# VH-VL binders against f1miw6: the designs that were tried, part 22

Target 1, 251 residues: f1miw6
Amino acid sequence: MPHFAKPLLRNIITRNLFNSIKKKQCLQYLQTLRTLQYDGFTTVYFGETDIPESLVTGEDFSDGYYMPTPTWCVVHAGGSQGWVPWKYRMFLRDELCIKQEDNLFFEFCDVVKKAYGKCAIVVKERRRQDATRPKEGKETEAQAHVPSVVNLTSVTCCPEVAKSYGHKLLTLPSPYNYLNPLDSAWSSLKWFIINNRKEFCLQSVDGVYSYQYILFSDLISKGIERINLSKWRTITTKVRRWENYYLGKLS

## First folded at step 6 (VH-VL; framework fv_acasunlimab_arm2)

Design s25
Fold by ESMFold2-Fast, scan of step 6:
Structure s25 (fold): chain C 251 residues (1-251), chain A 119 residues (1-119), chain B 110 residues (1-110)
Amino acid sequence: as target 1 above (251 residues)
Amino acid sequence: EVQLVESGGGLVQPGRSLRLSCTASGFTFSDYWMSWVRQAPGKGLEWVGYIYSGGSTYYAASVKGRFTISRDDSKSIAYLQMNSLKTEDTAVYYCARDSYDTSGYFDLWGQGTLVTVSS
Amino acid sequence: DIVMTQSPSSLSASVGDRVTITCQASQDISYYLAWYQQKPGKAPKRLIYDASNLETGVPSRFSASGSGTDYTFTISSLQPEDIATYYCQQYDNLPYSGLTFGGGTKVEIK
């Protein structure tokens, strides 16, 4: 696999393992999660991954590559019970869709409540990112032809919304991403895409290949389906072992 | 281009100490977990221990308390300090780089250095 | 510690033969298994990871499968360059109690 399909998160986690502030945050997260599990909450990991167009087309990774590329954002959730019985979402990162983003988390909370009852919903701690600012504030002629405002925000996970359905929302502290089984699921998906993108292309009508057609076709769905209940149990067992290690290490 | 080179092996008497070095080149050494794996003459592979990129270590029961793994990221070198050597420590010692995706399997190995512990 | 039992310890086969090696774990290792090839006088090379995933650039005649405690590695049509010792290795016990290799299978041509 190209190394861009294998992020350096593990090394970042390890390099920062002994940072006292992050240790304390990790310990508090684990203690809270264990308490909720003992109280009957089902653990569900909710998150997203970015599938850049270059991953689908097979372009070689380059350290000098800095041109924007269309990127699909895949949103899903899972745990020891497998993928949640909620249709995963896939959308272009740069599309403005504030109302749809709000509806997604509300729908998600309702679905998992009906499927599992009360849940401990785990999301990753996000790095701060500069917001995209509208250029129409500086250029008059550009303002006359400005398209819809681009919003780079991810799906909003509101603690109050989760609580209204009886759930608890937990933030997994950076850099402890080994405690998130979803990262393993996303790695499997990206590996599947790399190994199966050419076969999908051979099935395209009239020999014409579209990046968008490849990105939101059944290729991604097949990759997600490949991560079955057995694989999820495997992944979550590994996470449980990491949790036990960190509980012993950080106390 | 990307390589690991072990050094420091040789003949040593039981009860003495020996230090092995593993020099990395062609990649960002500080980003990788490093392991030591040994192989006794004519026998199979045995994992010795690993060191995380942040410095935390773990060891096989057979060497725990006697061997210490360390690293110097500024020089791109991993070390294996072997104390209280026993005849059963005789082996070719390999330095190996952990894969980014999952800790515990290896994508790059050195050529190995022979350590012989005998009187 | 997780014990890996590999069989057979050695085998001899002809070019073009199907070769199968078995690896059994003392406990469920949940697909966290890799397979390595080691040629005489050389360091090992990883061929398979996560029980069944073939490394990029490794010939398709190599394959592996398994789950739970039982895993297999197959060379569908043995070639002269495949003469080597093959090892399985579990990594399910990380980060707590460490990594374990199987005893190895020496593959020779008759």
Scores: ipSAE 0.006, ipTM 0.424, lowest interface PAE 13.1, mean pLDDT 76

Design s26
Fold by ESMFold2-Fast, scan of step 6:
Structure s26 (fold): chain C 251 residues (1-251), chain A 119 residues (1-119), chain B 110 residues (1-110)
Amino acid sequence: as target 1 above (251 residues)
Amino acid sequence: EVQLVESGGGLVQPGRSLRLSCTASGFTFSDYWMSWVRQAPGKGLEWVGYIYSGGSTYYAASVKGRFTISRDDSKSIAYLQMNSLKTEDTAVYYCARDSYDTSGYFDLWGQGTLVTVSS
Amino acid sequence: DIVMTQSPSSLSASVGDRVTITCQASQDISYYLAWYQQKPGKAPKRLIYDASNLETGVPSRFSASGSGTDYTFTISSLQPEDIATYYCQQYDDLPYSGLTFGGGTKVEIK
């Protein structure tokens, strides 16, 4: 009890309030999702991940010298049926919103309706910093000290667009990201890139002044294909067990 | 490049405490679940405990109530606080990264740090 | 906890031999099993996940199969570099109880 550093009472109160709010949001999410599943909705997880070029080249920023690197945003969706039969998208994060396809989510909703019928489309809540532990955005293996990629525009998912196709859009609250199997798939993709980037680097020795988009997209496609139906079933089964656990624990 | 490095091991007397650190580099530490796994000299692997990306922990029955796992995502460090040490706790302690697919198998291991509990 | 019983505890074989290691769970683990290789003085390396999936870059002479409570790991043609201790590990019981490893099988060359 004597002399030990303690958080301020205000910090304890703020954290407890945040946790209470998030528990209620998670319980609401899980109850809504189960109801939709009961009603015949197919669960599909839609999202994006950032692949900085330095992840492919193997650059290390730990030496205290930080060089900004282009970051690619990969957009895809999957569930217990595997990857959705929709062509994943890939675009530069630093592109203006005007260069993004406004009809992308419309196309997605149409594709999943044709493949699965009515869907419960799950997207992640935009991460906000905990009041007691403020942090700057997402850090990737290649972006630990690149703050400029924080707060970049994400693909817009409109609830009314989903509804027009007979779908329901659900937001998974932070910090329950382990209830999203897509995040697991993204990590598997990044792990594949790290372990296979030497192939890309060897093939990219030509063209000193050009970025090899085709080789990069081939690497991404190969990584996505590595996450097969069997793997998706394993991932979604684990998520289901976590959902059951939290339905029993949250109040 | 993608790496885990354990530190803090050494000789300690029974009943005392020791804190191990696991420093991560080359990946987004905050997105991963982290485990501690130990191996007594000449024996097999034994899972010690888990910390999820959100900070929640789970422990093996043999260490529950004595060991605490924590993490500092701003520094990319996981900790294992070991209290009330017993001679049976003598082992090489590995820090291991759970596969990001939340499956519970490990895709990255540290080199290990030896903890010897002896008088 | 789920108890993992691995056998044999050790074996000695010649180069080119087929080596088989078994792992039995105290309850159905629904293919949630990984196999690791640990060479002397080194950290373990994952070879197999989800009972039968071979890790990228791992030689095809390593394979695994099984379901329910019974799982098998095979080296079809033992090589000198395969001298190691091999461990199975279940991950079915997260988040309920925890993770458990088998006792390990030490593979030596005659």
Scores: ipSAE 0.006, ipTM 0.461, lowest interface PAE 11.2, mean pLDDT 78

Design s27
Fold by ESMFold2-Fast, scan of step 6:
Order: structure tokens, then C-alpha cells, then sequence
Structure s27 (fold): chain C 251 residues (1-251), chain A 119 residues (1-119), chain B 110 residues (1-110)
């Protein structure tokens, strides 16, 4: 499956991912995760991806224009066992008014406890710049992660809620996105959307693009289902290899 | 038709230079990483080097400093400039297209062009 | 570089036989392995990627599995058109690592 990724080697070199502060955070994350895995916790990666309507309709901005378009937020979780047996969620992102589904994370924690027992739930560290740019302030403070708030625009993952179900919530430090197998799954989903949007009748008469939630949901569901257990095993083994590399290099 | 066609191979004396071309057709060439892979007569496959869609290159240790890969996206052509040729460079040279996800395995190969380095 | 050791170097089998080829990496390559078929005088063709995923259009008699350092490629019922040399290739991308192929396995019919 295509992932739209630029060469990772060039990205590592140009982004200087071995920053000393992030290096320490990554080592702490890896050591904690391995300890939990040793203690019998099932690792589950929980996260979201943004799907702009332009990706669904086929609009592009190669002319240099950046036009804000309505964006859908897809929330799901998976790991070496495949996608979790939990119905994924899809929300229209509204940056002017934060939409938060009440009790969603409670339901998620209950579902994975019933499916897998105690889980190490891994969420991505939310960079402040990804949602909003701070008007002022120090860059190090703007990049600081608040453990109780990982997703401001859709789902709040509370460590205390996870703990009440016997889970542990871990935050994967940025910029180590290649330690998150969910990012590979999201890339595959976006590629599927691009190549199959026409087959799902997401086009309009006279060049006016439109879609309905049901048809859009079907397209998303089909794309998610394409990432089967075999693909998840491949993706998570790739992540495991990067974890071993960094654990050895950073310790 | 989606294809790659190599050209420029031939007989060349040790220490001289030769340039190979790989012409692509039927796909958006600029979106893909391109590799050169060689095969000595009766031997196995050996990776030579990569050129990424952005133009950056990486080479196998055996050719580093002697070979240069480049591309012309407007003409859909990849090049392999071979300098200071040695007898051990004798091989069929293939150009190969990396998978769209740029993972390092190849989904399209040319027919190959033979380079013989001999006195 | 990661060294790929492929065995056997050659084999002969009858039509309908199960053929197994192995590939061993000098270090853990985390399923970053592809298998190619090369017929005499032709360019290689990819059959398998990510250790076990069959390329679209490739017959189901071809399969592969493995993990870590040990990988296996199988033809469940050998056909005459399968006579070829088969290569494994690792694409385990560590910073500063290159791509490497196995030595190849020549498959012949008795």
C-alpha cells in the first residue's frame, strides 16, 4: 500500500530527530512500554486522522493556494491483534467550536478491556502547532504535553479513566511518529480514498462535487477493512524494529 | 503502456566512462523513486543506487565516488553516469521503479542493457 | 550491509511438487522482505512483498512467511512455467544501510 511519505532518511537528517530532550522522552516512553508488555499488557494504538473534503472530492492546491476545506476526523485504534473490535468514530472537525463526544473514551476502555484485558493505550503527543499556533510565548512551553489532554478537537483521553479500567495511558513523544503503526494505517486509508472515491459515487452532476455521510462512511469503512490482520502484523513488526533500534541507540 | 527502457550499454575499456539512460512511459515519472540494479553474467542481483523524487541520491559502497545517478523529470529519463569503469562492473544494468510508498522494493523493471568492461 | 543468505542455490523438482526456498538475514529485518522471480533473459518480477503479501495477479500457489531473520518462500504445486531463479530482497531501512538481494535459487524441473 502507498503511504505518501517522503524519504524517511532525508526527513531524519533534515528534521534533526535526535534532539537531546526528545531523546530522553523517547527512551522513557520505550522503557515504560516494554515494562508494561512484560507485565502482560496488550499494546493498543489509539488516534485520529484528518480527512479534508478535498481529498474525497479530488480538489487540489497545486496552484499554491491554501483554501480551508471542511475536514473529517476519523478515530480508531489497532495493534498487532488488528483493528480493535470497537466501532470507529467519524466527526466533522470544527476549529471554531471544539466538538467532544461525551463518554467515548469510557466506552473504548471498556471494549478493549473485554477484548484484551489490561492494555497499554498509546496516544500521540499533540503538538500545539498542529491545532493552533500560540500567539506568543516560549517555544518549549508551547511544545509541552499536558498528560490529561491529548486531543482538543475530538476525543479527550484521560489517564484516570484508563486507570479505572486497569489500563495504562502512554504518550508517544513527537517527533517519533514512525513508532506509531497507526500512522501507516492512516496513510493506507487515505490512498484507498484517493483511488476509490469515484467507485463510491462521490461525484456530482456538472462538475459539482458532493457526497453523503452514508456513502462517505462506506468508503472509509472499506478502506479501514483493507488493513487486515496480516497488514497490521507487518506494520507493528516494522514499529517494533524501530523501537529496538532507538532503545539500543538511546540507552 | 507502463514501461521502462534502458539504453547506452556497450563495450568499453577499463578506466573510461559510459552513460546509461532509462526512459519511462505510461506513468507520472516525477512521483517515483528510481533505482539501478545490476547483474554480472551468471551471477545474482546487486543494487547500485537510488535517486529519490526530490533528486537526492544514495549509492552502494562498490560504486560510490565513481557512479552518479540523475534524472530529468520533464523528459521522464533517469541516467547512470559510470566513471573509472573496472572489469568487475561488467553486468546487465536494470533500471527499476520503487513502489509508490517508497519502501525499497520494486514494482517495475526495464529489460536491461549490457555493459562489458574489457580491454 | 545486511547479508542475505539464500538456500538452496539450486533445486530440481517434478511438476506438482511443493518447493521451499529459505532466506536468512544477518540481522532482524522485521518483515521488510520481497521475493522476485527471474526467467532466463528477462527482468525480475516481484511476487511477494512485506514477507507474506502476494502481489495482485500472481497465482495463489505462491506464498511466503517468516519473521525476524528467517523467511520462507513456497510454491505449493510446481508448474512448468515456474522454472526460474528466485531472489529474496531486504529493504530494512536503517539510516546508512543499503538494499541487498539473496544469492538466488535456480528452480528446474526434472
Amino acid sequence: as target 1 above (251 residues)
Amino acid sequence: EVQLVESGGGLVQPGRSLRLSCTASGFTFSDYWMSWVRQAPGKGLEWVGYIYSGGSTYYAASVKGRFTISRDDSKSIAYLQMNSLKTEDTAVYYCARDSYDTSGYFDLWGQGTLVTVSS
Amino acid sequence: DIVMTQSPSSLSASVGDRVTITCQASQDISYYLAWYQQKPGKAPKRLIYDASNLETGVPSRFSASGSGTDYTFTISSLQPEDIATYYCQQYDWLPYSGLTFGGGTKVEIK
Scores: ipSAE 0.000, ipTM 0.401, lowest interface PAE 15.3, mean pLDDT 77

Design s28
Fold by ESMFold2-Fast, scan of step 6:
Structure s28 (fold): chain C 251 residues (1-251), chain A 119 residues (1-119), chain B 110 residues (1-110)
Amino acid sequence: as target 1 above (251 residues)
Amino acid sequence: EVQLVESGGGLVQPGRSLRLSCTASGFTFSDYWMSWVRQAPGKGLEWVGYIYSGGSTYYAASVKGRFTISRDDSKSIAYLQMNSLKTEDTAVYYCARDSYDTSGYFDLWGQGTLVTVSS
Amino acid sequence: DIVMTQSPSSLSASVGDRVTITCQASQDISYYLAWYQQKPGKAPKRLIYDASNLETGVPSRFSASGSGTDYTFTISSLQPEDIATYYCQQYDSFPYSGLTFGGGTKVEIK
C-alpha cells in the first residue's frame, strides 16, 4: 500500500481496509458455518437482549428527579429446531457485576449436547462500549486488523469449554447482524411486550401503576412461548437466503 | 452522472393507490440495495423499507401490508407501490442508495417526489 | 426498533460559533451511526459514517464522536452555508429491525 501524507487520504484507506476485512471475515464465517452444518453440527444462536422497564410501562423519564427505569437482560438461544430446551435467564443489569454465574456457559453446552449432539454455537461480535479509538497515527491502521471485542455481557463464552462438549464456538462479525436469526426473535418478543404490556405488567393501584417482577417475568415467558417452532423455521429460512446471497456476492 | 430520479407523486384520495418510480443512472444498479425514505411536511426523516439485489424486502411497521417495494434491474428502476393510502402518508418520498457494502447508511439520494393524500 | 433521541430540536448561533448536537440510542449501536445534513428543499447529504469518519469532500469543521448509546456531532466554526437540519441515523439492526433516524436539529444563524 502506498504511504499517504494527508489525514483525509489516511481515513479513506482505513475505511477501505476495514470494509474489506469485515467482508473477508463474513465470508470466512459463512464458509466455516456451512462446513460444520455439512459435518452434522446443529446451529444454535446464543445471545442476549436488553428490555428496559420503560418499554413495559410506556414511560420515558428524562427528568433527573425521577428514578431511571431498570433494564433487564434476557439470555436465550435458538435455531431451526426452535428455542433450545434450556431455561432462559433474566438478569437485572444493576446486579450483573455482582451476581454473575460462572457455570452458565458450562450448563448451556451440556444441555445442547444432550439435546442436539455437536453444535455450532454462534455469538455476535460485540465491540466494547468503552473502547477508545486510536488517535491519528500509527495505531489507526493497526486497529483495522485487530478488533477489540467482547461476547455477551451476561455470560463468558469460552471456546475451550465449548470444545470440551464437542461444540464449535463461532463469532458472527459485525455489521452483519441480519445473519443472526436471534435478533428477529428478540424483535418479536419486544413487539409482543409492547402490545400486551397493559394486561401483564401494569396494574392501577390508587391511580399509580404497580409493576412486579412476577408479572414482568410472566410477560417475558409468554412472549418467548409465542416464538414457536414454526416461527423459528420461518426466521432461519430467511437467514439462510441472506447467507446464500452473501456467499455468492462476497466470493 | 450518478443520480436517482423519483417520479409518480401527486395528489391522491385516501384509500386509493399510487406507484412511485426511482430511475437510476451512472452506476451498476443491480449491485446496490435500495431504500425508500419519506419526510412529512415540516417533519423529520422516516425510513419506509428496502429491497436488496436478490429481491427480498423489509418494511417499517407503519407501512407493512400496505406498501410493496420492487425493482427492475434491466431498466435500473426501483418502485414503491402504495396501497390503502392514509392522510398521514402525505410526505416527500426519497429513493436512496445503500452503501456498497450494504451497511445501511445512504450515499446517494434522489430529489424526492411529493405525495399528498387528501380528500 | 432502536429509538434515536436527538437534541436540541433547534438552535440559533452566530457565524464562527461552536455548535454541538447530541444523539442517544435506546441500546448499544456499536458505532453504526451516520450523520446527514439537509438544506431547505433538498435531499439529505451524508457527512459522517461509522460514528466519526468524515465523508470525502466534507469540510474539516464537521466532526463527530461517541460510543455505545451516546453520540455527538460538532461544527467547530459555524458558516452561513451550514444552515440546515441535521439528522443522525443508526444502522446496527439493518436490515432486521429497520433503520431509524433522530428527530433532527434545525441550525439557524442569528
Scores: ipSAE 0.000, ipTM 0.396, lowest interface PAE 15.5, mean pLDDT 78

Design s29
Fold by ESMFold2-Fast, scan of step 6:
Structure s29 (fold): chain C 251 residues (1-251), chain A 119 residues (1-119), chain B 110 residues (1-110)
Amino acid sequence: as target 1 above (251 residues)
Amino acid sequence: EVQLVESGGGLVQPGRSLRLSCTASGFTFSDYWMSWVRQAPGKGLEWVGYIYSGGSTYYAASVKGRFTISRDDSKSIAYLQMNSLKTEDTAVYYCARDSYDTSGYFDLWGQGTLVTVSS
Amino acid sequence: DIVMTQSPSSLSASVGDRVTITCQASQDISYYLAWYQQKPGKAPKRLIYDASNLETGVPSRFSASGSGTDYTFTISSLQPEDIATYYCQQYDSYPYSGLTFGGGTKVEIK
């Protein structure tokens, strides 16, 4: 299924090399990150992944008909030191817009400061929301001024909050997911879900398994725990090699 | 049952062609990169090449230009087309499924199919 | 390509013995190493990935360690069902470079 398929690294690299704006943004990101690392900043990757309930239940999409299902958003952070010593969060997407946790990023910055000292916090650039157009009668002015809102994560990550704890907040350009080790961790989590979901579902009713929230949360927690320090060192080293390759290729 | 089954092996003369098939069942075939790995009688394992979803491929130097890997996701089958066969190509050929995160280690193997290239 | 040198090529040990196999890469592979078990007439089965991570369901008597160019696989107490050939495999910089296996180590009971 395309919505569960992992992007292909070769195709992503080839496409990104042809986008001059994104290449410049990526080079600036990598140069800034390396400078911070040389200055003693610990790199932590902060982000989220969506777990559709269909991934847990194993619904069949082979006939091409798609039924929307509720989606859970899992928020965590990690790096070469493993998962950060911070309680990960899990939100139902419908609830995320209704109830905001304004202090969550403050708590995160405090926790990683206490654990690692000053950090370079890397977040992915989110898709832009629908562009808002100024309600002005002039066509050329409206075309030139099409503002849009860009959110860094489902959790509001304020650069000034990060700075107040001595951290630096970096945004990884959206097409360069292969430079984010957290995406590899999320893939491992989804693979664990696929292989273990039957233990966390109620008995089959008309060929469809149901699940309970308490079993679902246990499944997610066990999947996260399987991504140990050794795995994090491996995926972080692989990302470092791609960073070195790209720095040499682009500069 | 999650499995891979190879077929199409047999005896073939040098310089001829042979096509192997690998039929997958019990999982979403299109989500996985697939590799072919061979093993000459009494010898070790040798990686042959891979294919990802959509058809892009990479080959070991020893088979590049002679072998072609392809896949049909609608049928859950991977293929290895072997042209200009040499006696050195005699081996058991395995299809293997790459890890879900496309790391390059294998989590599922077929039973293998024997290809004998001799006069 | 990265060359994987595995030693010894074969060994014989008694039930209960500690068995150690080594794998040396021609260059630093940064923990990108897996270990496989192959019984006669069967396909290989992965036991270890990322140099030291034991696959779920694999007995705890199997372990592995290493870094850089030098890697080790150990069976702490050899059992009759462990008779097999064992292979290491590197996946450094995959998918843009090829995969290579070690030459294999045949483990037999005396």
Scores: ipSAE 0.000, ipTM 0.419, lowest interface PAE 15.4, mean pLDDT 78

Design s30
Fold by ESMFold2-Fast, scan of step 6:
Structure s30 (fold): chain C 251 residues (1-251), chain A 119 residues (1-119), chain B 110 residues (1-110)
Amino acid sequence: as target 1 above (251 residues)
Amino acid sequence: EVQLVESGGGLVQPGRSLRLSCTASGFTFSDYWMSWVRQAPGKGLEWVGYIYSGGSTYYAASVKGRFTISRDDSKSIAYLQMNSLKTEDTAVYYCARDSYDTSGYFDLWGQGTLVTVSS
Amino acid sequence: DIVMTQSPSSLSASVGDRVTITCQASQDISYYLAWYQQKPGKAPKRLIYDASNLETGVPSRFSASGSGTDYTFTISSLQPEDIATYYCQQYDSIPYSGLTFGGGTKVEIK
């Protein structure tokens, strides 16, 4: 017998409905992606990650020299072919608004077209907080889940621009992060930074400011390079298994 | 600075329960899959169970129905609830972090905590 | 339920010797294999992932290869600090089944 709070039951019903909508979105994404792959589209995953300088220097600042902890946004793309043959970008977070004026997505679409032909470009679903202002369009099905964090893509990805190069732009639903191999690549990069920062520091004899610059630049670059073709094939093959699992579960 | 620390091990009688904790520090715990792996004295490694970053769980056949893995992302802690303990559950229990490529291989291990199931 | 058969269960060799350990999977695991080193009283440390990729900071004398169901791990010039038990582990089974380790190979110096 339900003697208990009606708001709790309503909350459960709302969550179940939200899960149903997300399951349908995931199934639609997977079906669309597989159709494009069948039609000869090369899948490339495009995205970004934030790397705070504190991740590089560590958090042991008790009595030592300490610099402000700026955050770098790293933008790259990859897939079963490895990292795309496009120069990855790094932006200071406080300068991201300026970089949005660059036509980087046009350049990206041109580069991958020349390298792979027509591509299915997969981007992660934006958190609702990435567009904290009310908007008309594809954000309208958002329930009242309002995290306090605002993250903006450093590169504006326009479906019409992708189409002009023969590409298709797809959005991966956020609850299904295991379907995004780029998230695995970013985690490998951060793991590399954490596990190599101290050993690299001990091998460097440069001055304070040059030392921090070399540590940051070299660790990030070496970490990206460490994620080689073999690693990408392993990651994307595992994603393929997760795709097959979800297709079976959600059908 | 990245580490896992297990706690809660000890001596327990057969048929009773014990809860292990694994406290993570130095990384974004909520992004990672976590496993429990055990090792009986003088024996090899045996995988116990897995919890995904989203909370879904998998268990080895030997513990399914008796053990439950859970996580509290706000505290950066993974738990192993062990019920209906048997003498063959005696082992050092490790928590381990998946390298986060949906791979199931481990890049970080705790020091382990000993669980002895004996009368 | 993929079964990992590791051999030999133990071996003794001299410093400088080449040591080879094998793992055989009950089915094709598509290079989804890791190798771990466990020294007495310590947690395991991963040396190899994706069948042949050497972990950063691990000495180049360690190597591994294989495909399908058959995998090998080699120490090209055994050192005293290499005394440990070595384990293979497959991860091809997820999300459909659990993870499995080989039985381990104890490496000792004569």
Scores: ipSAE 0.006, ipTM 0.481, lowest interface PAE 9.7, mean pLDDT 78

